# Miniprotein binders against q96jn8r1131to1294: the designs that were tried, part 28

Target 1, 164 residues: q96jn8r1131to1294
Amino acid sequence: TLEFLENHGKNILLSNGNRTATRVASYNQGIVVINQPLVPQLLVQVRIDFLNRQWTSSLVLGVITCAPERLNFPASACALKRAAWLLRGRGVFHNGLKICEKFGPNLDTCPEGTILGLRLDSSGGLHLHVNGVDQGVAVPDVPQPCHALVDLYGQCEQVTIVNP

## First folded at step 15 (miniprotein)

Design f24
Fold by ESMFold2, fold request of step 16:
Structure f24 (fold): chain B 164 residues (1-164), chain A 83 residues (1-83)
Amino acid sequence: as target 1 above (164 residues)
Amino acid sequence: SKEEELFKRAEELAKKALYLLEEGDYWRAAYLYLLAAELALEAGNPELAFEYARKAIELAKKSGNEFILKWAEDLLEKIKEEL
């Protein structure tokens, strides 16, 4: 079953059978990783449960190809400099470098209840889904195996893994 | 070998980049050529890396993607050090 890994950011508390992640302090140290790697048939979805609109920036969504069980996570996903592809705001990033200015909706403005999904297509393209709607290919090639990552940053204080 | 695997991966990315280019997806094609260039350089083939990096620059310019363009230009300078 899909769960958040026990190896996570320092400010995360896991609950609901490790399917819910809550950032319980500060604005960062909120990286979580989903335990099963992405495969073409698998749509990994999380629901935004709680936002604190006091902050301007919100969650970061993406994938990593390093083995996540023993990885030492930085304070924020944007500092990942190897084997990482991230969606932040409307931008797409590879290893900290922006590669696309505008893709999909602005994650910083997604309201509570939004369901965000990630899946790989058969060509290794990473797709973003928003409330069940495929937004297209964010990254045209991500090596396998890779794991979905969520950084509960800024506004985002809780997400829950949901079934497709 | 590691070199052989890197070279095969670079070729796979370049082939995919060509398909994207033929469909008019210039920035994603440029991105894949850029990755292929990095792999070719790591595989010890700076001449092939140069070819891929030049293609990435051309397509980044066509797409107007300034982020990939800067990355590709920086990589090209690094590749020149090994030619």
Scores: ipSAE 0.629, ipTM 0.856, lowest interface PAE 1.5, mean pLDDT 92
Fold by ESMFold2, fold request of step 16:
Structure f24 (fold): chain B 164 residues (1-164), chain A 83 residues (1-83)
Amino acid sequence: as target 1 above (164 residues)
Amino acid sequence: SKEEELFKRAEELAKKALYLLEEGDYWRAAYLYLLAAELALEAGNPELAFEYARKAIELAKKSGNEFILKWAEDLLEKIKEEL
């Protein structure tokens, strides 16, 4: 089954059979990775369980192509400068470089209960789903294998893996 | 060899970029041309990298994507140093 990997950010506590990740300190050190790579028929979904609206920024979603089991994660996903494609706010980033200003909804304003999904299409395009609705291709031709990543940053203090 | 693999991958990306261009998806086509340019440069083919980067610049301009355009222009300057 889909779970978060035991290799995660330092401020993360895993629970619920490793399907729930909680950031238990600070505002960062909250990177988690899904335990199976994305394949075209796999939709990885997480529900935003708890937000602290004191912060302006919220969670980051994306994928990495480095093997995640023993990777040393930075304090924040935005510091990933290699083999990374990230959705932050409304921006799309590749290896730390913004490549699109506005794609999909603003992740910084998604409320608790929002279900966010990632999948690859048959052409290697990375799709964002929001509450079951496909937002289209964020980034074309993401290499496989790639691994879904969530950074419980700022506002976002808890997410849970949910099935479609 | 590594160079042959990089070159083959660059050509694959350029073909996908052309497909996206034909669909009118200019900034994503430009993005793929930039990836192809980086691979061609790494493969030791700066002339091909230059062609891909120049194409990416034109498509980024057409799409109005200033972020891809800046990346493309920076890469083109890097490529020129190896021509």
Scores: ipSAE 0.608, ipTM 0.855, lowest interface PAE 1.6, mean pLDDT 93
Fold by ESMFold2, look of step 15:
Structure f24 (fold): chain B 164 residues (1-164), chain A 83 residues (1-83)
Amino acid sequence: as target 1 above (164 residues)
Amino acid sequence: SKEEELFKRAEELAKKALYLLEEGDYWRAAYLYLLAAELALEAGNPELAFEYARKAIELAKKSGNEFILKWAEDLLEKIKEEL
């Protein structure tokens, strides 16, 4: 079963059998990683449970190719400068460099209840799903193994892993 | 060896880039050629890196992707230092 990995950001509390992550302090230190690597046909989905609209920016979604079990996470996913592909706002980033200005929805405006999914296709392309709808290829090639990551940043204070 | 692995990976990315180009997906093709160029340079093949970087620049211009274009142009200047 999919769970959030025990190694996570310092401000995260895991609950609900490690399927729910809550940021319990500040606006950062909220990185969580799914406990199984992405493989073709595996859809990893999280629901946005709680947002605090006092912040401007919201969650970051993406993948890393470094082994996550003992990785020291930075305070924010945006500080990942190696082996990381991130979706932030409407932008797509590789190792901190923007590679696409507008892809999919603006993550900063997704409401509570939105279900966000990541899937790796058979050619190594990373897909974003929003409420079950495939948004297409965000990143055309991500090496395997790669691991799904959520940064409960700013607005985003709780997410839960949900079934496809 | 590490160099052989890097070279094989660069070729794989270039093949994917060509497929995307044939589909008309110019910015994603440019992105993959850019990655292939970086790997070819790391593999000690600056001539191949130059060819891939030039393709990345061409396709980034065609797609209007200024972010990949800037990255590819910077890489091309780096590659020229090793020719």
Scores: ipSAE 0.641, ipTM 0.865, lowest interface PAE 1.5, mean pLDDT 93
Fold by OpenDDE base, fold request of step 16:
Structure f24 (fold): chain B 164 residues (1-164), chain A 83 residues (1-83)
Amino acid sequence: as target 1 above (164 residues)
Amino acid sequence: SKEEELFKRAEELAKKALYLLEEGDYWRAAYLYLLAAELALEAGNPELAFEYARKAIELAKKSGNEFILKWAEDLLEKIKEEL
Protein backbone atom coordinates (compact mmCIF):
# COMPACT_ATOMS: atom_id res chain seq x y z
CA THR B 1 0.00 0.00 0.00
CA LEU B 2 2.99 2.24 -0.48
CA GLU B 3 2.11 5.23 -2.64
CA PHE B 4 3.32 8.70 -3.40
CA LEU B 5 1.39 11.46 -1.71
CA GLU B 6 -0.78 13.77 -3.77
CA ASN B 7 1.21 16.67 -2.39
CA HIS B 8 4.19 16.74 -4.74
CA GLY B 9 6.36 18.90 -6.95
CA LYS B 10 4.67 20.96 -9.63
CA ASN B 11 6.12 19.01 -12.54
CA ILE B 12 5.09 15.59 -11.25
CA LEU B 13 2.29 13.45 -12.60
CA LEU B 14 1.32 10.36 -10.65
CA SER B 15 0.07 7.16 -12.22
CA ASN B 16 -0.21 3.44 -11.59
CA GLY B 17 -2.18 3.89 -8.41
CA ASN B 18 0.18 6.67 -7.34
CA ARG B 19 3.09 4.23 -7.34
CA THR B 20 4.70 5.82 -10.38
CA ALA B 21 5.95 9.39 -10.51
CA THR B 22 6.84 11.10 -13.76
CA ARG B 23 8.42 14.51 -14.15
CA VAL B 24 6.87 15.93 -17.28
CA ALA B 25 8.61 19.30 -17.56
CA SER B 26 11.96 21.01 -17.08
CA TYR B 27 14.65 19.48 -14.87
CA ASN B 28 13.28 20.22 -11.40
CA GLN B 29 10.07 20.63 -9.38
CA GLY B 30 10.04 16.87 -9.08
CA ILE B 31 9.88 16.06 -5.37
CA VAL B 32 7.63 13.22 -4.21
CA VAL B 33 7.10 11.69 -0.79
CA ILE B 34 6.00 8.17 0.08
CA ASN B 35 2.84 8.01 2.16
CA GLN B 36 3.82 5.56 4.89
CA PRO B 37 6.49 6.61 7.37
CA LEU B 38 9.62 4.55 7.63
CA VAL B 39 9.63 2.13 10.51
CA PRO B 40 12.53 -0.01 11.62
CA GLN B 41 13.38 -2.84 9.23
CA LEU B 42 10.87 -1.73 6.61
CA LEU B 43 12.59 -1.51 3.26
CA VAL B 44 11.12 1.09 0.92
CA GLN B 45 12.32 0.86 -2.66
CA VAL B 46 11.95 2.77 -5.90
CA ARG B 47 13.07 1.78 -9.36
CA ILE B 48 14.55 4.23 -11.83
CA ASP B 49 12.35 3.88 -14.89
CA PHE B 50 13.58 6.53 -17.30
CA LEU B 51 16.63 8.73 -17.54
CA ASN B 52 17.24 11.75 -19.72
CA ARG B 53 20.97 11.92 -20.34
CA GLN B 54 20.76 15.56 -21.33
CA TRP B 55 21.48 16.40 -17.70
CA THR B 56 24.39 15.50 -15.46
CA SER B 57 22.80 15.25 -12.02
CA SER B 58 20.18 12.64 -11.23
CA LEU B 59 17.67 11.84 -8.51
CA VAL B 60 18.05 12.71 -4.86
CA LEU B 61 16.95 10.22 -2.23
CA GLY B 62 16.35 10.82 1.44
CA VAL B 63 13.95 11.36 4.32
CA ILE B 64 12.07 14.23 5.92
CA THR B 65 10.57 14.53 9.40
CA CYS B 66 8.17 17.39 8.76
CA ALA B 67 4.55 16.76 7.87
CA PRO B 68 4.66 15.83 4.18
CA GLU B 69 1.00 16.49 3.45
CA ARG B 70 1.39 20.20 4.12
CA LEU B 71 4.93 20.73 2.89
CA ASN B 72 5.46 23.45 0.34
CA PHE B 73 8.09 21.80 -1.81
CA PRO B 74 10.94 23.83 -3.21
CA ALA B 75 12.14 23.41 -6.77
CA SER B 76 14.75 20.90 -5.63
CA ALA B 77 15.49 18.85 -2.54
CA CYS B 78 18.82 20.59 -2.04
CA ALA B 79 16.86 23.69 -1.05
CA LEU B 80 15.42 21.93 1.99
CA LYS B 81 17.12 23.48 5.01
CA ARG B 82 15.20 21.79 7.80
CA ALA B 83 14.17 18.28 8.77
CA ALA B 84 15.88 16.77 5.72
CA TRP B 85 18.54 14.11 5.19
CA LEU B 86 19.49 13.60 1.56
CA LEU B 87 21.68 11.44 -0.63
CA ARG B 88 22.93 13.14 -3.78
CA GLY B 89 25.66 11.73 -5.96
CA ARG B 90 27.93 10.19 -3.38
CA GLY B 91 27.23 12.85 -0.80
CA VAL B 92 25.19 12.78 2.38
CA PHE B 93 23.49 16.00 3.43
CA HIS B 94 21.70 17.20 6.55
CA ASN B 95 19.57 20.31 6.15
CA GLY B 96 21.55 21.29 3.10
CA LEU B 97 24.95 20.82 4.69
CA LYS B 98 27.26 18.09 3.48
CA ILE B 99 28.32 15.67 6.18
CA CYS B 100 29.94 13.05 3.95
CA GLU B 101 31.35 13.26 0.45
CA LYS B 102 32.02 9.65 -0.44
CA PHE B 103 29.24 7.31 0.55
CA GLY B 104 28.00 4.38 -1.47
CA PRO B 105 27.65 4.36 -5.23
CA ASN B 106 27.16 7.53 -7.23
CA LEU B 107 23.44 8.10 -7.61
CA ASP B 108 24.14 10.29 -10.64
CA THR B 109 25.43 7.29 -12.56
CA CYS B 110 22.84 4.69 -11.65
CA PRO B 111 21.30 3.29 -14.83
CA GLU B 112 17.66 2.70 -15.61
CA GLY B 113 16.35 -0.30 -13.77
CA THR B 114 18.37 0.40 -10.65
CA ILE B 115 16.39 -0.21 -7.49
CA LEU B 116 17.17 2.16 -4.65
CA GLY B 117 16.02 1.48 -1.13
CA LEU B 118 15.89 3.14 2.26
CA ARG B 119 15.65 1.35 5.58
CA LEU B 120 15.86 2.35 9.21
CA ASP B 121 17.66 -0.03 11.52
CA SER B 122 16.69 -0.67 15.12
CA SER B 123 18.86 2.22 16.32
CA GLY B 124 17.43 4.76 13.92
CA GLY B 125 20.25 4.58 11.41
CA LEU B 126 19.29 5.18 7.80
CA HIS B 127 20.58 2.60 5.34
CA LEU B 128 20.85 2.86 1.58
CA HIS B 129 20.14 -0.20 -0.51
CA VAL B 130 21.13 -0.55 -4.15
CA ASN B 131 19.66 -3.44 -6.10
CA GLY B 132 18.97 -5.20 -2.83
CA VAL B 133 22.47 -4.73 -1.42
CA ASP B 134 22.85 -2.83 1.84
CA GLN B 135 25.38 -0.07 1.25
CA GLY B 136 25.65 0.75 4.94
CA VAL B 137 24.52 3.52 7.24
CA ALA B 138 24.19 6.83 5.43
CA VAL B 139 22.91 8.70 8.48
CA PRO B 140 23.53 7.29 11.96
CA ASP B 141 20.39 8.79 13.49
CA VAL B 142 17.13 10.01 12.00
CA PRO B 143 14.17 11.10 14.12
CA GLN B 144 10.91 9.21 13.78
CA PRO B 145 8.47 9.42 12.22
CA CYS B 146 10.13 10.18 8.92
CA HIS B 147 9.07 9.77 5.31
CA ALA B 148 11.07 8.69 2.30
CA LEU B 149 11.57 11.42 -0.27
CA VAL B 150 12.55 11.18 -3.92
CA ASP B 151 13.54 14.18 -5.98
CA LEU B 152 13.18 13.40 -9.65
CA TYR B 153 15.92 15.78 -10.66
CA GLY B 154 17.93 16.24 -13.82
CA GLN B 155 18.29 12.91 -15.55
CA CYS B 156 15.65 11.11 -13.56
CA GLU B 157 12.24 11.50 -15.15
CA GLN B 158 10.34 8.53 -13.77
CA VAL B 159 10.44 6.22 -10.77
CA THR B 160 8.15 3.50 -9.49
CA ILE B 161 7.72 2.16 -5.98
CA VAL B 162 8.55 -1.53 -5.93
CA ASN B 163 8.15 -4.18 -3.28
CA PRO B 164 11.17 -5.95 -1.84
CA SER A 1 10.17 21.45 29.53
CA LYS A 2 11.62 22.04 26.10
CA GLU A 3 15.08 22.49 27.55
CA GLU A 4 14.81 19.21 29.40
CA GLU A 5 13.77 17.41 26.25
CA LEU A 6 16.66 18.92 24.33
CA PHE A 7 19.06 17.90 27.05
CA LYS A 8 17.80 14.33 27.10
CA ARG A 9 18.04 14.09 23.34
CA ALA A 10 21.59 15.42 23.46
CA GLU A 11 22.60 12.77 25.95
CA GLU A 12 20.98 10.09 23.84
CA LEU A 13 22.94 11.14 20.79
CA ALA A 14 26.17 11.34 22.75
CA LYS A 15 25.62 7.85 24.06
CA LYS A 16 25.06 6.58 20.56
CA ALA A 17 28.16 8.44 19.41
CA LEU A 18 30.21 6.68 22.05
CA TYR A 19 28.96 3.35 20.80
CA LEU A 20 29.98 4.18 17.24
CA LEU A 21 33.34 5.38 18.48
CA GLU A 22 33.94 2.03 20.11
CA GLU A 23 33.26 0.44 16.75
CA GLY A 24 35.79 2.72 15.09
CA ASP A 25 33.22 4.73 13.16
CA TYR A 26 34.74 8.14 13.67
CA TRP A 27 32.91 10.42 11.27
CA ARG A 28 29.46 9.17 12.25
CA ALA A 29 30.37 9.49 15.90
CA ALA A 30 31.63 13.00 15.23
CA TYR A 31 28.36 13.87 13.54
CA LEU A 32 26.32 12.71 16.51
CA TYR A 33 28.47 14.60 18.99
CA LEU A 34 28.05 17.65 16.80
CA LEU A 35 24.29 17.33 16.95
CA ALA A 36 24.47 16.73 20.68
CA ALA A 37 26.48 19.91 21.07
CA GLU A 38 23.90 21.95 19.20
CA LEU A 39 21.10 20.57 21.33
CA ALA A 40 23.01 21.12 24.55
CA LEU A 41 23.62 24.71 23.60
CA GLU A 42 19.97 25.23 22.79
CA ALA A 43 19.10 23.63 26.11
CA GLY A 44 21.09 26.32 27.88
CA ASN A 45 24.09 24.21 28.80
CA PRO A 46 27.08 25.74 27.04
CA GLU A 47 29.53 23.80 29.19
CA LEU A 48 28.16 20.49 28.00
CA ALA A 49 27.91 21.81 24.46
CA PHE A 50 31.58 22.71 24.65
CA GLU A 51 32.49 19.21 25.71
CA TYR A 52 30.51 17.59 22.91
CA ALA A 53 31.83 20.01 20.30
CA ARG A 54 35.41 19.32 21.28
CA LYS A 55 34.77 15.62 20.94
CA ALA A 56 33.21 16.17 17.53
CA ILE A 57 36.29 18.08 16.41
CA GLU A 58 38.62 15.41 17.67
CA LEU A 59 36.77 12.63 15.92
CA ALA A 60 36.30 14.63 12.74
CA LYS A 61 40.06 15.02 12.56
CA LYS A 62 40.62 11.34 13.14
CA SER A 63 38.23 10.48 10.35
CA GLY A 64 39.54 13.15 8.01
CA ASN A 65 36.03 14.53 7.58
CA GLU A 66 36.54 18.19 6.78
CA PHE A 67 32.84 18.94 6.54
CA ILE A 68 32.01 17.95 10.08
CA LEU A 69 35.24 19.51 11.28
CA LYS A 70 34.36 22.90 9.85
CA TRP A 71 30.84 22.69 11.21
CA ALA A 72 32.04 21.71 14.67
CA GLU A 73 34.70 24.40 14.78
CA ASP A 74 32.18 27.05 13.85
CA LEU A 75 29.87 25.79 16.55
CA LEU A 76 32.67 25.77 19.09
CA GLU A 77 33.31 29.44 18.49
CA LYS A 78 29.65 30.15 19.00
CA ILE A 79 29.65 28.16 22.22
CA LYS A 80 32.63 30.08 23.55
CA GLU A 81 30.60 33.24 23.30
CA GLU A 82 28.13 31.77 25.76
CA LEU A 83 30.72 30.71 28.34
Scores: ipSAE 0.878, ipTM 0.939, lowest interface PAE 0.5, mean pLDDT 96
Fold by OpenDDE base, look of step 15:
Structure f24 (fold): chain B 164 residues (1-164), chain A 83 residues (1-83)
Amino acid sequence: as target 1 above (164 residues)
Amino acid sequence: SKEEELFKRAEELAKKALYLLEEGDYWRAAYLYLLAAELALEAGNPELAFEYARKAIELAKKSGNEFILKWAEDLLEKIKEEL
């Protein structure tokens, strides 16, 4: 069963069998990691449940290859400088460095109810899915094992893991 | 050995890059060559790293990806110090 790990950002409250993450304070400290590592053809999806328009930016989505159980989470995913591949806005980042500026839809403007997914293909490419539609390869190669990461940042205050 | 593993991984990435290049995906190919260059350098093969970095730069320019270009150029300078 897919669920968020108990090791998470300071402002996160888990519920619904650890399948729902809610950021209950401020705009940051909202990183969560999904327990099961991504394997080829496994689609992991989260739904944006609530957005707070008080803030500007929104959630960050990606993967990490370090051990998530012992990770000391920074205030935001952007501060991860190793073993991290992230999608923010329309940008793709590797270890905090931008490698692409215009990929897929703008994550900062996804409305409530949007279902975002990550999937590894047989070659190790990381795909982004939006509402069940494959948006293409965000990162052409990601080491395995890796874990899906969601940073409930800015507007994004709640997400829930959903089945495909 | 660790160096052998790094070397093999670099070659795998380069092969993937070549495949993407054949599909016309320049920035992703550039990125893979960039990673291959870093691994080759870590493996103690600056000559191979140099070759991969040059490919990354070339493809970054073709794709208009300034981010990978900057990264690859910085890496190239580092490689030159070890040649």
Scores: ipSAE 0.873, ipTM 0.937, lowest interface PAE 0.5, mean pLDDT 96
Fold by OpenDDE base, fold request of step 16:
Structure f24 (fold): chain B 164 residues (1-164), chain A 83 residues (1-83)
Amino acid sequence: as target 1 above (164 residues)
Amino acid sequence: SKEEELFKRAEELAKKALYLLEEGDYWRAAYLYLLAAELALEAGNPELAFEYARKAIELAKKSGNEFILKWAEDLLEKIKEEL
């Protein structure tokens, strides 16, 4: 069963069998990691449940290759400088460095109810899915094992893991 | 050894890069060559790193990807110090 790990950002409250993450304070400290590693052809999806319009930026999606159970999470995913591949806005980042400016839809403007997915293909490429539609390869190669990461940042105050 | 593992990983990335290049996917190919260059350098093979980095720069230019280009150019300067 897919669920968020107990090791998470300070402002996160887990519920619904650890399938729902809610940021209950401030605008940051909202990183969560999904328990099962991404294996080829496994589609992991989260739904944006609630947005706070007081902020401009929204959630960050990505993967990490370090052990998530013992990771000391920073205030935001953008502060991860190793073993991290992130999707923010329309940008793709590796260890904090931008590698692509315009990829897929703008995550900062996705409305409530949007379902975002991550999937590794047979070659190790990381795909972004939006409402069930494959947006293409965001990162051409990601080491395995890796875990899906969601940063409930800014607007994004709640997400829920959903099945395909 | 660690160096051998790094070298093998670098070669794998380079092979993937070549495949993407053949498909006309320049920026992703550039990115993979860039990573291969970093691994080759860490493996103690600056000559190979140099070759991969140059390829990354070339493909970054073809794709118009300024981010990969800057990264690869910075890495190239570092590699030159090890030659």
Scores: ipSAE 0.876, ipTM 0.939, lowest interface PAE 0.5, mean pLDDT 96

## First folded at step 16 (miniprotein)

Design c01
Fold by ESMFold2, look of step 18:
Structure c01 (fold): chain B 164 residues (1-164), chain A 83 residues (1-83)
Amino acid sequence: as target 1 above (164 residues)
Amino acid sequence: SKEEDLFKEAEEFAKLALEMLERGDYMYAAEYYLLAAEEALEAGNPELAFKYARKAIEYAKKNGNEEFLKEAKELLKKIKKEL
């Protein structure tokens, strides 16, 4: 029942009942958003299907609290300067600015087949899961409602929503 | 003040651009310099915005992304009108 929202980056092609997103051009314009708000204890998971290692950086994960159906997405998630909390590489970013140097694994090194998850805990903390293993709280007190976001940036050319 | 905050954010984006340059990531370097230029212009510092926009264009040429390069050049033209 989780799907990628029809409003997405210009270079995205949705398939597999809108559960698979493919970036079909360039290195950017690859933002996708999950079509339902992230509710407490819902685990949203995506599998990295295809990587192109010619690029240096890989996907970005995170959440936004703006209503995603109406947004004009920027070319890259790094340009989300409002209502966005993002994980890139090993850093945590709020509204485009780094707030933590190292959290969890380096997303730029996750291989194909890696399953990445996002969930809120009972306190509103945002957790990252990697292959089913909770990496802890990346962002405390995320406002609700929020939506999970993936930027198929650089290396990451395809992800698929998978069940826990 | 709003302008002082915007100026500090522009400098933070420029620091992120430098971090990405150290890794050889010219795509993110160009994107962060473009963000820095936008913030500097909004802060009322078109001279600084001009310098950052030129850096964004420089690294965008290395990326081969014509759409981004067009956007960066458009911003540079806008900045020049504020000089």
Scores: ipSAE 0.795, ipTM 0.901, lowest interface PAE 0.8, mean pLDDT 92
Fold by OpenDDE base, look of step 17:
Order: C-alpha cells, then sequence, then structure tokens
Structure c01 (fold): chain B 164 residues (1-164), chain A 83 residues (1-83)
C-alpha cells in the first residue's frame, strides 16, 4: 500500500496508517515521501485536506531520485539541490532551479479537496494530474527509480494519499 | 569552473528570491537568499555570501520563523570566519 515514509520533515505528524501527513508547526519542515517508487502507469494521488490561510504559497509536488530513507530533508523542497524535480505554483524546478515558468494549474491556489496526482508514462515523462485530469508532461525524462515527494509548505497543512 | 558554476547558481537563487519578493512572499525569499548564500560561500565568495545571508536574516525576521532565523545566523557566523 502507498504510505508516507517515516523519514520526513520534522514538523510532520503522520496518521491514518501513514497515509495522512499533517504539518503541525510553522510553515515549513513539511516534506514527505511516498514509500513506493513511481513505476510507469502507477498513479499516486494526494488530496489537499486542510489549508491554513495564514500562510502564503502551498504544497510542492515532485519526485526525488535519491534514496528517500537516508535523505536529510531540508526545511523546504526548494532547497533540494540534487536529484529533485518539483512542481510549485505553475513552475517546474530541477535541483532548485526553475526550468519552466508555466505548467498546469497554479498549485498555490488549489482549494481543499483538490486531488493531485503524479504518474510516469512509459517514456519516463512525469505527468501531473489534477482532480483526475492529466495536465500533461511536467518533466519529460525522469530517472528511475524515483519517489513521489510532497512538501506541505505554507498554506498546505494536511494531505492524504488517496487511491484512484 | 566549478566555482563559477556555483557562483552562477547563487545568482540564480538570488533571482528567485527577488521573484518571491515581488509577490510578497518573504518565506521563500528568505529561503532562496539562504541558498544563495550557501552557494556563494562554496563558490569562494564570502562577501557575496555575506550579502545574501543578511538578506535571508532580514526576511526570516519578517516571516517570523525563529528556527530558520537561527540557521541563517549560523551560516552568517560561518561566513564571517572566511571574510
Amino acid sequence: as target 1 above (164 residues)
Amino acid sequence: SKEEDLFKEAEEFAKLALEMLERGDYMYAAEYYLLAAEEALEAGNPELAFKYARKAIEYAKKNGNEEFLKEAKELLKKIKKEL
């Protein structure tokens, strides 16, 4: 089953069989990684459960290609300077740097209840899904194995892994 | 060279910080300036690192993240040793 790994950001509290992640302090230190690596056609989805409007920005989605069990998480995903492809707002980032300005909907404005998904296609393209709708390839060639990453940042204080 | 690449990366992070500031996001601004400072320091440019670290501290104070502020100050301390 899909779960968040026990190795996570220091402000994260896992619950619901490690399928729910809650950031319980501040606006950062909220990175979680899903246990199973992304394999082609596996759709991994998380639902935004709770937004705290006191903060700005929102969750970051992406993948890492390093071993997640040994990863020392920085305070936020933007500080992942290696082996990381991230979706934030409408931008796509690789190892901390912006590689695309506008992709898909703005993650910063997704309301509670939004279901966000990541899927690798057969060519290694990373797709973003929003409420079941494939938004296209965000990253054309992602090294494998890779793991889905969620940074509960800013407004986003809780997410839950949901099945398709 | 690697140092040149690090320097360029530092500048890119600083640019990202500015973008965040333009939209009033002091959280990411602080974080990007910290990243910029780290890269600048590793690039062998403590003066630039110092500049970015101070900015990180400035905006950390604005966003109220004490833990981050502490981290930024620690980096600043490290930078000062190389000035």
Scores: ipSAE 0.885, ipTM 0.941, lowest interface PAE 0.5, mean pLDDT 96

Design c84
Fold by ESMFold2, look of step 17:
Structure c84 (fold): chain B 164 residues (1-164), chain A 83 residues (1-83)
Amino acid sequence: as target 1 above (164 residues)
Amino acid sequence: SKEEDLFKEAEEFAKLALEMLERGDYMYAAEYYLLAAEDALEAGNPELAFKYARKAIELAKKSGNEEFLKEAKELLKKIKKEL
């Protein structure tokens, strides 16, 4: 029963049994976290439901390794300066700083209906899936336990957890 | 040292802010300049922190985000006490 955690960004409204997250104001304050840690057999997938093209950048996705239930989220995932590995645009970021210029597709251009997935491989490598297609290892060795995170930033106003 | 690391981090956030500004993403540019300002202040460079905070405020006005603008102005007041 994968759900978004009740502790989330202040502009988020959860619905659909906490499987859908909507950013209902502004362009940020939209961080959500999946309620179970990522384990090698688990593929966490979200569908982009609604985009607002007035913004330049879109959602961020990745993982945090600190416990999410009581965490005070910053306004945007870019300010996660500890225990975070994130995918934004084509870049990979660790603790707010870019560590890879180009990985996978450009998340800022993904249309509505795109299904984005995160999983760990047996070596702790973080994989991105796009519409069912494995894009390879974004981060080779993520500490466990870690938790999947989505920042409904800018263009991205709604995502829904979907089954593989 | 911690101060040297914070100064380097502030410079990296400022570079990210410039990247976002080149894309016309005023919201990310403002957020990165605010992060740079915070780190520069903690690094003991309030003059650089002031420069970054003013840039964050100018870009935040273009974004229309009143809460971010208030946060950035509060940081600027804190920085002015250290000038």
Scores: ipSAE 0.818, ipTM 0.915, lowest interface PAE 0.8, mean pLDDT 93
Fold by OpenDDE base, look of step 18:
Structure c84 (fold): chain B 164 residues (1-164), chain A 83 residues (1-83)
Amino acid sequence: as target 1 above (164 residues)
Amino acid sequence: SKEEDLFKEAEEFAKLALEMLERGDYMYAAEYYLLAAEDALEAGNPELAFKYARKAIELAKKSGNEEFLKEAKELLKKIKKEL
C-alpha cells in the first residue's frame, strides 16, 4: 500500500492511513515522501485536495534517491541540494538548480482535484502524469531506487495518494 | 574547489531569488537568498553571505513566516561572527 512516510515536514499532519497529508501551519515545512520506491511502470498519483489562496505558488513533485527514512527535511523542496529531481511550476530542478525552464503544465495553477502522477519508464525516465495524461519525460535518467516526493508548498495544503 | 563550487551555487540561488522577485514571490525569494547566504558563508565569503542574509530577512518579513525569519536572523548572527 502506498503511504506517506512518518518522516515528513514538521507542518504536516498525516491522516487516512497516511495516505492524506495536510499542511497545518504556514506555507512551508510540508515535504512528504511516499513509502514505496518508484519502480518502472509503477504510477504513483496524488490528488490536490485543498488550495489556500492566501499563499503563492503550489506543490512541488519529484523524486529523491537518498534514504527517505533518515532524511532531514528542509523547509521546502527547493533546499534539497542532493539526490533530488523536482517539478515546480513549469520548471525542472536538480539538486536545487533549475535544469529546464518549461515542462508540462504549470503546477502552480493546477486546481483542486487535479491528479498528478509520477512514473518511471523502463529507461529510467521520469514521467509526469496530469489527470491521467502522460506529459512526457521530465527527467530522462533517474537513479534507482528513488522515492516520490511531494512538497505541500504555498497554496497546496492537502493532498491524497490515489490509486490509478 | 569546494569553495568555488559553493560560491557558484550561491550565485545560482541568488539568481533564482531574483526570478522569484520578478514574479512577486517573496516566499521563494526569501528562501533562495537564505540558501545563497548559507553557501556563501560556507564558501568563505561572509560579506556576500551577509548581503544575501539581509535580503532573506527583508523578504521573510514580507512573507510573514516567523519561523523562517528566526532562522534567517540566526544565520545572520553566525555570519556576523565571521566578519
Scores: ipSAE 0.886, ipTM 0.942, lowest interface PAE 0.6, mean pLDDT 96

